# VHH binders against Nucleolar MIF4G domain-containing protein 1 (NOM1), part 4

Target 1, 198 residues: Nucleolar MIF4G domain-containing protein 1 (NOM1), of Homo sapiens (Human) (q5c9z4r362to559)
Amino acid sequence: KKHVKGLLNRLSEPNMASISGQLEELYMAHSRKDMNDTLTSALMGACVTASAMPSRLMMEHVLLVSILHHTVGIEVGAHFLEAVVRKFDAIYKYGSEGKECDNLFTVIAHLYNFHVVQSLLIFDILKKLIGTFTEKDIELILLMLKNVGFSLRKDDALSLKELITEAQTKASGAGSEFQDQTRIRFMLETMLALKNND

## First folded at step 20 (VHH)

Design d5 (from f4 with F27R A35G E64K)
Fold by OpenDDE, fold request of step 23:
Structure d5 (fold): chain B 198 residues (1-198), chain A 119 residues (1-119)
Amino acid sequence: as target 1 above (198 residues)
Amino acid sequence: EVQLVESGGGLVKPGGSLRLSCAASGRTFSRYTMGWFRQAPGKEREFVSAITYSGSTTYADSVKGRFTISRDNAKNSLYLQMNSLRAEDTAVYYCARGIIYLRDAFDIWGQGTLVTVSS
């Protein structure tokens, strides 16, 4: 555990190959279950904090996951994703804890960017947030679109179109529940801009 | 439990064509990536082709331009049109369902259908 944590603490682009190699060696020396638990725990501790994690550092951590996902096995990314989703559900249910939700969403975004997860996951998440349609949801949607919007448009234009339709419908019905509709408008404009650009 | 059942295999001459089908059970077929794999005698199972939930397709280099993967979500069916078949295409062909949300990962397999290309 200390060894894995130490490796993550030293993680950077220049030493990514070295660190990923060392982790691969650990996977060879230990059970995959134990390593998955240890690695996921360490990653969650590093990436899911009350403060916003620096974007570059976040990308490096998720890139490491992607590398191990592709070199060690799909269980690496799958296990980590499960932990991320579980944590998000917990935080969403019991209230926001600083920037933890934002960090988790950013993790998911980069899991998509680094080809661990499919666009389907992103669309399902966005659809759920449109369903609940709170101020926080709108911010999370915007965060996700900022990180992966163009990629989503390229991967699945049809789903994006449907998502926009749902968002528009929801916005038209929920306007009275928001004191300020500027963020809703901004979200819709952002979505439409993505749809109209290829 | 989801079940995959392949059909359409058989004996064909080099240069011939064959169309494989895979029938999948379950209600959420349209949400999954589906794929074809094959295993030749004495060789390891290898990727042939895949089609995502959104219809994006990928092919192994060895079959590009000859094979076409398609799906019919209404029929919960996956297809592989194989043209210009070669002796080296001889194998048991397996239908596979992807792991939802994960890219390029499969966890459910059919029993396979034998394709023999011989003069």
Scores: ipSAE 0.861, ipTM 0.922, lowest interface PAE 0.4, mean pLDDT 95
Fold by OpenDDE, look of step 20:
Structure d5 (fold): chain B 198 residues (1-198), chain A 119 residues (1-119)
Amino acid sequence: as target 1 above (198 residues)
Amino acid sequence: EVQLVESGGGLVKPGGSLRLSCAASGRTFSRYTMGWFRQAPGKEREFVSAITYSGSTTYADSVKGRFTISRDNAKNSLYLQMNSLRAEDTAVYYCARGIIYLRDAFDIWGQGTLVTVSS
């Protein structure tokens, strides 16, 4: 555990290959279950903080997951994803005082960017947020679109179109629930821009 | 429990064609990536083709231009059209279902169907 944490603490782009190699060796020396638990715990501790995690550092951590996912096995990414989703559900339902939710969403976005997860996951998440359609949901939708919007358009334009339609419908009925409609408008504009490849 | 059942295998001459089918149980077929794999005697199982939930397709280099993967979500069915068959295509062909939300991962397999290409 301490060794894995130490490796993550030193994680950077220049030493990514070295660190991933060392982690691979640990996977060879230990049970997959133990390593998955240890690595996931360490990653969650590093990535899911009360403060916003630096973007580059977040990308590096998720990139490491992607590398191990492809070199060690799919259980690496799967185990981490499960933890991320579970944590998100807990935080989203019961609230958090910091940027933990944002960090989790960013992690998911990068898991998609680094080819660990499918666009289906992103769309399902976005649909869920559109369904509840709170101010926080709008914020998270925008965060996701900022990170993966163009890729979503490329991967599944049809689902994006459907998502926009649903968002527009929700927006049209949400006038009384929002004091400021600026964020909703911005979200819709962002979605439409993606759809139209603007 | 989800089950996959392949059919359509058989004996065919080189240059011939064959169409494999895979029937999947369950209600959420349309949400899953589906794939075809094959295993020749004495060799490792290898990827042949896959089709995502959105209809995007991928092929192994060895079958590109000859094989076509397709799906019918209404029938919970996966297909593999194999044209210009070669002796090296001889194998047991397996249908597989992907792990939802994960890329390039499969966890449910059929029993396989034998394809023999011989003169």
Scores: ipSAE 0.797, ipTM 0.892, lowest interface PAE 0.5, mean pLDDT 95
Fold by ESMFold2, last read:
Formats: sequence, structure tokens, C-alpha cells
Structure d5 (fold): chain B 198 residues (1-198), chain A 119 residues (1-119)
Amino acid sequence: as target 1 above (198 residues)
Amino acid sequence: EVQLVESGGGLVKPGGSLRLSCAASGRTFSRYTMGWFRQAPGKEREFVSAITYSGSTTYADSVKGRFTISRDNAKNSLYLQMNSLRAEDTAVYYCARGIIYLRDAFDIWGQGTLVTVSS
């Protein structure tokens, strides 16, 4: 356990191959369940905190997951993703503190950009946020689109168009619920620009 | 529990065509990537083709231009149209379902259908 945390604390792009190789060796020497539990716990603890995490550092941690997903086995990514989704459900139901939710969304964006997960996950999350349509939800939608919007359009333009239609419908019915509708208009403008490749 | 049942295998001469089908149980078929794999006698299972939930397709180099993957979400069915068959296409062909949300990961497999290409 302490060895895995030590490796993650030293992680950087220059030593990525060395760190991933050492983790592969640990996977061969220990049970895969114990390694998956330990690695996932350490990664979640490092990346999904109430404090803002440096963007480069978070990206490097998620890139490591992508490397191990492809070199060790799909259960690495599956186990980590299960933890991420369970954390998302908990935050969605019970709320979060500080930057925890933003960090989680950034992890999900990196999982998508590094080809661990499909666009379907991103669309499911965005549709859920559009369904509840709170001011925080709009902030999170904008955060996600900033990180992955171009890739989403490239991967599945039809689903993106459907998402925009759902957002427009929801916005037409939400007028008086928001103190300032500027955020709603900005979201819709951002989505339309993305659809039109702007 | 989801089950995948392949059909359409058989004996065919070189240059011939065959269409494989895979029936999936359950109602959420449309949300999954589906794929075809094959295993020739004495060899390891290899990737043939996949089609994502959104309809994007990929093919192994050995079958590009000859095989076409398709899906019918209303019927929970996956298909592989195999044209210009060669002896090296002889194998047991397996239908596979992807793990939801994950790329390049399949966890549910059919029992397989044998395709033999021989004079």
C-alpha cells in the first residue's frame, strides 16, 4: 500500500514508463483485487479532494490509469471507473465540498480523452445535469464541454445535437427559477458554437 | 443475465459469402459496443470487428473490405456479412458485448459458431 502511494507521489511525465513498469510488476506479485483496491484508493485520494489540484498533475495520474488499463488489463480501468461513478452518485445525491466535484469531472474528462471510456458516459452525465438544471449543474456542464466538447462532436454529433435540443427545451421552461439567466444563455451559446464547430 | 447466441456458421467454398447473426437478450442492447472475434484451430482468439453504441465500426486489417459489421437495435441483433471468404477465415466466430462505458473491453461472450472455408 505505502509503496503504491510512494510511486504515485513521484509520478511525472518523464518517469511515467518507470512508474507504470513498477506497478505492472506489483500486479504480477500480488492479487489483482488487492492491487486494484489499493491503486484506486490512492488515485481517488490524490485526485478527488476538496482542494484544487494542478491540472498537469491530475492529467498525469489519469494517464497512468490509461497506460495500466492497456498494459495490465481492462480490470484496472473498470475498477477505477466504478469508484469514479460511485463517487459521482454520492456527490449528486448528498453534495460535495470545495473542488471535489470539479476534480471528479476533470478525472472523467481525462478518462475520455485518454480513451479509457466511451462518449456514452459523458452524454449520460450531461443529460442528468440537464434534467436537474440547477445553477451548479450549468457550471458543471460548461466545465465538461470545455474539456471534451470537440471530441464529443467528433465522436457522436447526433447525440450532441439531441443534447442541445434537450437543453433548449429545459431552458425555455426555467426562466423565473434563476436569479440571472446569463449563465443559461452562455451555456446555450457554448453548445451552439460547439455544434457549428466554432 | 445477458446471453449471446450466434448462428449462421457453416461450410462454404473459397470466394463464397456467409452472414453471421448474434441474438442478445435484454433491453439495453443499444447502449453497448458489440464485436466479433474468431479463433482458428491451434491459434489464439483474435479481433475481427466491432460496432459502437453510436454505429462507428472498426475492422481487423485481415478482413477490411470483405467483412461488414452491422446491428439492429430493435431486434437486439448483431450481424457480420462475410464476403470473398478464404481458407484463413476458417474459425469459430464469437459474438461479444462490451463493458458499458469502457473502450476496448468485452466481458460477455457467446458460445461461438463454426465457419469452415474449404474446397
Scores: ipSAE 0.509, ipTM 0.767, lowest interface PAE 1.5, mean pLDDT 86
Fold by ESMFold2, last read:
Structure d5 (fold): chain B 198 residues (1-198), chain A 119 residues (1-119)
Amino acid sequence: as target 1 above (198 residues)
Amino acid sequence: EVQLVESGGGLVKPGGSLRLSCAASGRTFSRYTMGWFRQAPGKEREFVSAITYSGSTTYADSVKGRFTISRDNAKNSLYLQMNSLRAEDTAVYYCARGIIYLRDAFDIWGQGTLVTVSS
């Protein structure tokens, strides 16, 4: 446990191969379940916190998941994803501390960009946010699109088009819920730019 | 529980064609990546082809241009059209369902259908 946290605390791009190799050795020496539980807990604790995390550091931690997913086994990514989805559900139901939600969304974006997860997860999350359509939801939609928008267009243009239609419909029904409609218009403009070559 | 049942295997001469089918039970077939794998006697199971929930397809180099994967979401069915068959295509072919949201990860497997390519 403490060794895994130590390795994660030292993680950087120059030492990625060394740290991933040491984690692979631990997987060989211990049960897969114990290692998955320990690694997932440590990664969630490091990445999904109330405090801000540097963008590059977050990316490196998620890249480690992708590496181990391919070198150790798919259960690494599956176990981590299950924790991520459960955390999302909890945040959706009960709220979050500080930057926890933003950090979670960034983790999800990197999982998608590093080919651990499918675009279906991204669209399911975005559809839920469009369904609730709060000011925080608009900002989270924009955060996700900033990180993965062009990849989504490339991966599944039809689903993106349908998402935009849902967002437009919801925006029309928003009425006076927002004191300032500027962020809603910016969201829609961002989506339209992604749908078109921009 | 989800079950995958392959069919359409059999004996075929080199250069011939065969179409494999996979029937999936369950209600959300369209949300899953589906794939075909094969295992020749004495060898490890290998990837043949996959089709994502959005319809994007991937093929192993050894079958590109000869095999075509497709799906019919209304019928909960996955297909593999195999053309220009060769002796090295002889194997048990397995239908597989991907883990939801995960890329390139499969956890539900059929029992397999034997394809024999022999003169």
Scores: ipSAE 0.483, ipTM 0.750, lowest interface PAE 1.7, mean pLDDT 85
Fold by ESMFold2, fold request of step 23:
Structure d5 (fold): chain B 198 residues (1-198), chain A 119 residues (1-119)
Amino acid sequence: as target 1 above (198 residues)
Amino acid sequence: EVQLVESGGGLVKPGGSLRLSCAASGRTFSRYTMGWFRQAPGKEREFVSAITYSGSTTYADSVKGRFTISRDNAKNSLYLQMNSLRAEDTAVYYCARGIIYLRDAFDIWGQGTLVTVSS
């Protein structure tokens, strides 16, 4: 655990190849189960916290997952994804501290952008947020679209169109219940721009 | 337990065609990426083609233009139309199901169906 955490603490763009190589060697020297448990725990602890993590450092940590997913094996990404999804369910059911939810969404966005996860995960999350349609949900939708919107349109324009339709329907029914509609309007404008832009 | 059962393999002459089928058990077939892989004698299993939950397709360079992957979500079925077959296409062909949400990862495999291309 402490060796893996040490490698993660030193991670940067210039040493990415060295750090990933050292982790690959550890995977060869230890059980895959033990390494996946250790790596996932260390990454979640570093990235999904109540405090802010610099965006470049978070991106580099998730890029490492993508590298190991492709060099070591799919079980690296699968194990990490399970932890991420379980954390999302917990946060959504019981709430979160500080920046924890925003950090988690940024991790998910990077997993998608770095080709670890499919757009289906992003659409399932967005549909859930549209279904509950709270002020926090709208901010999380905007956060996700800022990070992955263009890629979603490229990957699955039909599902994006259906998502926008669901959001428009929900917004129409939420008028008197919602006190501040500026963010709802901005969300819809952002979605329309993604649908229609090159 | 999810099961994948391939069918449609056989002996075919060079230049001929075959259509492979894969029947999948279980719920939510439409949410999974599905793929075809093959393993020739003495070689490692290699990617042939995949079709995502949304219908996007990818093909190995060696089969592009000759093979067509398709799916029928109502029948929980995956297909591979193989045209202009060559001797190097001889292999056991496997149907595979992707891990939900995960890209380029397959964890459920069929037992395979043999395709032999010979005169």
Scores: ipSAE 0.491, ipTM 0.757, lowest interface PAE 1.6, mean pLDDT 85

Design d5 (from f4 with F27R A35G E64K)
Fold by ESMFold2, last read:
Structure d5 (fold): chain B 198 residues (1-198), chain A 119 residues (1-119)
Amino acid sequence: as target 1 above (198 residues)
Amino acid sequence: EVQLVESGGGLVKPGGSLRLSCAASGRTFSRYTMGWFRQAPGKEREFVSAITYSGSTTYADSVKGRFTISRDNAKNSLYLQMNSLRAEDTAVYYCARGIIYLRDAFDIWGQGTLVTVSS
């Protein structure tokens, strides 16, 4: 564990190949289950916390998952994704404080951008947020669209169009429930701009 | 529990065509990436083609331009149209289902259907 955490603490773009190579060697020397448990625990602990994490550092940690997913095997990405989904479900059911939820969403965005996960995950999350439609949900929708919106339209424009329709319907029905309608209008404007490639 | 059953294999002369089918039982077929793999005698199972939940397709270089993957979500069915067949295409062909949300990962397999390309 301490060796894996040490490697993650030194991770940067210039040494990515060296660090990933050392982790590949550890995968060859230890059980796949032990390595997956250790790596996932260390990554979740580093990336999904209540405190801020530098944007580039978080991106580098998720890029490492993508590299190992393709070089070691799909079980690396599958194990990490399972932890991410469990954490999302827990946060959604029980809430969270600090930057934990924002950090989790950024990890998910990077997993998509680095080709570990499919757009279906992103759409499922966005549909759930539109369904509950709280002020926090609107901010999380905007965070996700900022990170993956163009790629999402490229991958599945039809699902994006359906999502926008659902958001428009929800916004119409929720008008008097919100103290400030500005963020709802901005969300809808952002979605329409992505649909139209503006 | 999902079951995948392939059909349509058989003996074909070089240059000929075959259409493979895969019937999937169970729920939510449309949400999964589906793929075709093959295994020739003495070789490892190799990727042939995949089609995502959104309809995007990928092909191995050895079959690109000759094989066409398609799906019919209403019938829970996956297809592989195999044209311009060669002796090197002789293999057992397997239908596979992807792990949900995950790119490039398959975990459910059929029993396979034999394709033999010979004179």
Scores: ipSAE 0.483, ipTM 0.755, lowest interface PAE 1.6, mean pLDDT 85
Fold by OpenDDE, fold request of step 23:
Structure d5 (fold): chain B 198 residues (1-198), chain A 119 residues (1-119)
Amino acid sequence: as target 1 above (198 residues)
Amino acid sequence: EVQLVESGGGLVKPGGSLRLSCAASGRTFSRYTMGWFRQAPGKEREFVSAITYSGSTTYADSVKGRFTISRDNAKNSLYLQMNSLRAEDTAVYYCARGIIYLRDAFDIWGQGTLVTVSS
């Protein structure tokens, strides 16, 4: 556990190959289950903080997950994803914990960017947030679109179109419940811009 | 429990064509990536083709241009059209369902159907 944490603390782009190699050796020396638990715990501790994690550092951590997912096995990414989603659900349901929710969302975005997860997950999440349609939901939607919007458009234009339709419908009905509709409009404009641009 | 059942295998001459089918049980077929794999005698199982939930397709280099994967979500069915068959295509072909939300991962398998390409 201390060894894994130490490796993550030194994680950077120049030493990515070295660190991933060392982690692979640990997977060979220990049970995959134990290693998955240890690695996921360490990653969650590093990525899910009350303060916003630096963008570059976040990308490096998720890139490491992607590398191990492809070199060690699919259980690496799957186990980490499960933990991320579980934590997100907990935070979303029971209240805000600083920037933890934003960090988790960013992790999911990069798991998609680094080809661990499919666009289906992103669309399902976005649809869920459109369904609840709170101010926080709108901000999370915007955060996701900022990180993966163009990729979603390229990957699944049809789902994006459907998502926009749902968002428009929701906005027309629930928009009056908002004191300020500026962010709703900005969200819709952002979605439409993605749809209309290749 | 989700089950996959392959059909359409058989004996065909080199240069011939064959169409495999895979019937999937369960709900939400349209949400899963589906794939075809094959295993020749004495060889390891290898990837042949996959189709995502959104319809994007991938092919092994050895079958690219000859095989076409497709799906019918209304029928919970996966297909593999195999044209210009070669002796080296002889194998048991397996249908597979992907792990939801994960890329390039499969966890449900059919029993397989034998394809023999011989003169």
Scores: ipSAE 0.857, ipTM 0.920, lowest interface PAE 0.4, mean pLDDT 95
Fold by OpenDDE, last read:
Structure d5 (fold): chain B 198 residues (1-198), chain A 119 residues (1-119)
Amino acid sequence: as target 1 above (198 residues)
Amino acid sequence: EVQLVESGGGLVKPGGSLRLSCAASGRTFSRYTMGWFRQAPGKEREFVSAITYSGSTTYADSVKGRFTISRDNAKNSLYLQMNSLRAEDTAVYYCARGIIYLRDAFDIWGQGTLVTVSS
């Protein structure tokens, strides 16, 4: 545990190969289950903080997961994803004033960017947020679109179109629930801009 | 439990064509990536082709331009059109269902169908 945490604390682009190699050696020396638990715990501790994690640092951590996912086995990414989703559900349901949700959402975005997860996951999450349609949901949707919007358009234009339709429908009925509709408009404009860009 | 059943295998001459089918049980077929794998005698199982939930396709280099993967979500069916078959295409072909949300991962497999390409 201490060793894994130490490796993550030193994580950077120049030493990515070295750190991933050392982690692979640990996977060879220990049980997959123990290593998955240890690594996931360490990553969650590093990535899920009350303050917003720097973008570059977040990308490096998720890139490491992607590398290990592809070199060690799919259980690495799967185990981490499960923890991320579970934590997100917990925090989202009970509320948080910090940036934990944003960080978790960004992790998911990069798991998609680094080819661990499919666009289906992103669309399912976005549809869920459109369903609940709170101010926080709008912010999270915008965050996701900022990180993966163009990729989503490229991977699945049809699902994006459907998502926009759902968002428009929800927005049309939410006039009395929001004091300020500026963010809703911005979200819809963002979605439409993505749709119309080839 | 989800079951995958392959069909369409058989003996064919080099240069010939064959169409494999895979019938999947259960619901939500349309949400899963589906794939074809093959295993020749004495060799490891290898990736042949995959089609995502959104219809994006990938192929092994050895079959590009010759094989076409497709799906019919209404029929819960996966297909592999194999053209210009070669002796090296001889193998047991397996249908596989992907792990939902994960890329390049499969966890449910059919029993396989034998394809023999011989003069």
Scores: ipSAE 0.858, ipTM 0.921, lowest interface PAE 0.4, mean pLDDT 95
Fold by OpenDDE, last read:
Structure d5 (fold): chain B 198 residues (1-198), chain A 119 residues (1-119)
Amino acid sequence: as target 1 above (198 residues)
Amino acid sequence: EVQLVESGGGLVKPGGSLRLSCAASGRTFSRYTMGWFRQAPGKEREFVSAITYSGSTTYADSVKGRFTISRDNAKNSLYLQMNSLRAEDTAVYYCARGIIYLRDAFDIWGQGTLVTVSS
């Protein structure tokens, strides 16, 4: 555990190959289950913080997961994803802890960017947020679109179109529920811009 | 439990064509990546082609330009059109279902169908 944590603490782009190699060696020396648990725990500790994690650092951590996912096995990414989603659900349902929710959401975005997860996951998440349609949901949707919007458009334009339709429908019925509809309008404009490849 | 059943295998001459089918049981077929794999005698199973839930396709270099993967979600069916077949294409071909939300990962397999390319 200490060794893995130490490796993550030193993680940077220049030493990514070295660190990933060392982690691979640990996977060879230990059970995959134990390593998955250890690595996931360490990653969660590093990425899920009360403060916003620096963007570059977040990307490096998720990139490492992607590398190991492709070199060691799919269980690496799958195990991490499960933990991320579980934590996100817990925080989202029972209250936010600073920027933890945002960080988790960003992790998911980068898991998509680094080809661990499919666009389907992103669309399903966004669809759920549109379904609940709170102020927090709108902010999270905007955060996701900021990180992966263009990629989603490229990957699955049809799903994006459907998502926009759903969002518009929800927005039309939410007039009395929001004191300020400025962010709703901004979200819709953002979605439409992506759809139109602006 | 989801079942995958391949069909369409057989004996063909070099340069010939064959169309494989895979019937998937259950619902939510449209949400999964589907793929074809093959295993020749004495060799390891290898990737042939995949089609994502959104219709994006991928091919092994050895079959690119000759094979075409497609799906019919209404029929819960996966297809592999195989043209310009070669002797080295001889193998048992397996249909596979992807792990939802994960890229390039498969966990459900059919029993396979034999394709033999011979003069």
Scores: ipSAE 0.859, ipTM 0.921, lowest interface PAE 0.4, mean pLDDT 95
Fold by ESMFold2, fold request of step 23:
Structure d5 (fold): chain B 198 residues (1-198), chain A 119 residues (1-119)
Amino acid sequence: as target 1 above (198 residues)
Amino acid sequence: EVQLVESGGGLVKPGGSLRLSCAASGRTFSRYTMGWFRQAPGKEREFVSAITYSGSTTYADSVKGRFTISRDNAKNSLYLQMNSLRAEDTAVYYCARGIIYLRDAFDIWGQGTLVTVSS
């Protein structure tokens, strides 16, 4: 199904409607399982790499998933999300090269902002990162909050408040393990600003 | 193995009220979006209302202002208060559970409870 890969390789903002429309037609003409397997594989290969991906290009690829999730059916988003969470588990447990983890987090943030996933996923991820509380975890928390923080407050302010409390508690206990406390303080300041609408 | 069991359906005159209940088995009820759908004879199943894990609600235009969805996480229960009922509300009403993390996606369904609105 090299046709799907060709469409994705040409994806851009000006042709988004045309490419999404062609993919919708392919979904109507072919097995949904085959289309989901092909589309997910191509998107993961394009978006979750060790190389930095331009922010706009990443957003356009994830926006395509959101469009098809809503126009074709929920199986599109469900299939893609399953691949994303499996990749997250693998990367988080075993590590990754270069920008792979950051790219994956950006994909997840876009899935949330484009209404494919609920805030519950974001909170579950953030709670996991707060629980392990490494320097990389702090940077990933900041990356996520930069992309979705105000939307999280709008969706579930209580869960955000609870998350901040958990982060404050963890930071108090972890101070001696970090060489530089500046990023921890910045994370807490960022969280407090979100709580207070700053 | 989650089971959803609806109750509270019945016969009511136009303008009347009914309250539907849905009992959910299993753990983690509070983490799921829950919804109500309905299917009239000869028609496709249609969305009625949903309530997210965080309590945010949505309604189909045809029921806004007349129906109220609510949940009680301590009782693993979902409710639909239906007021000002009309003949076109006659349908089998289904309780549904959302797919975890996904928006607007439901995969677990109850067997339904019949609501008949007639004179």
Scores: ipSAE 0.488, ipTM 0.753, lowest interface PAE 1.6, mean pLDDT 85

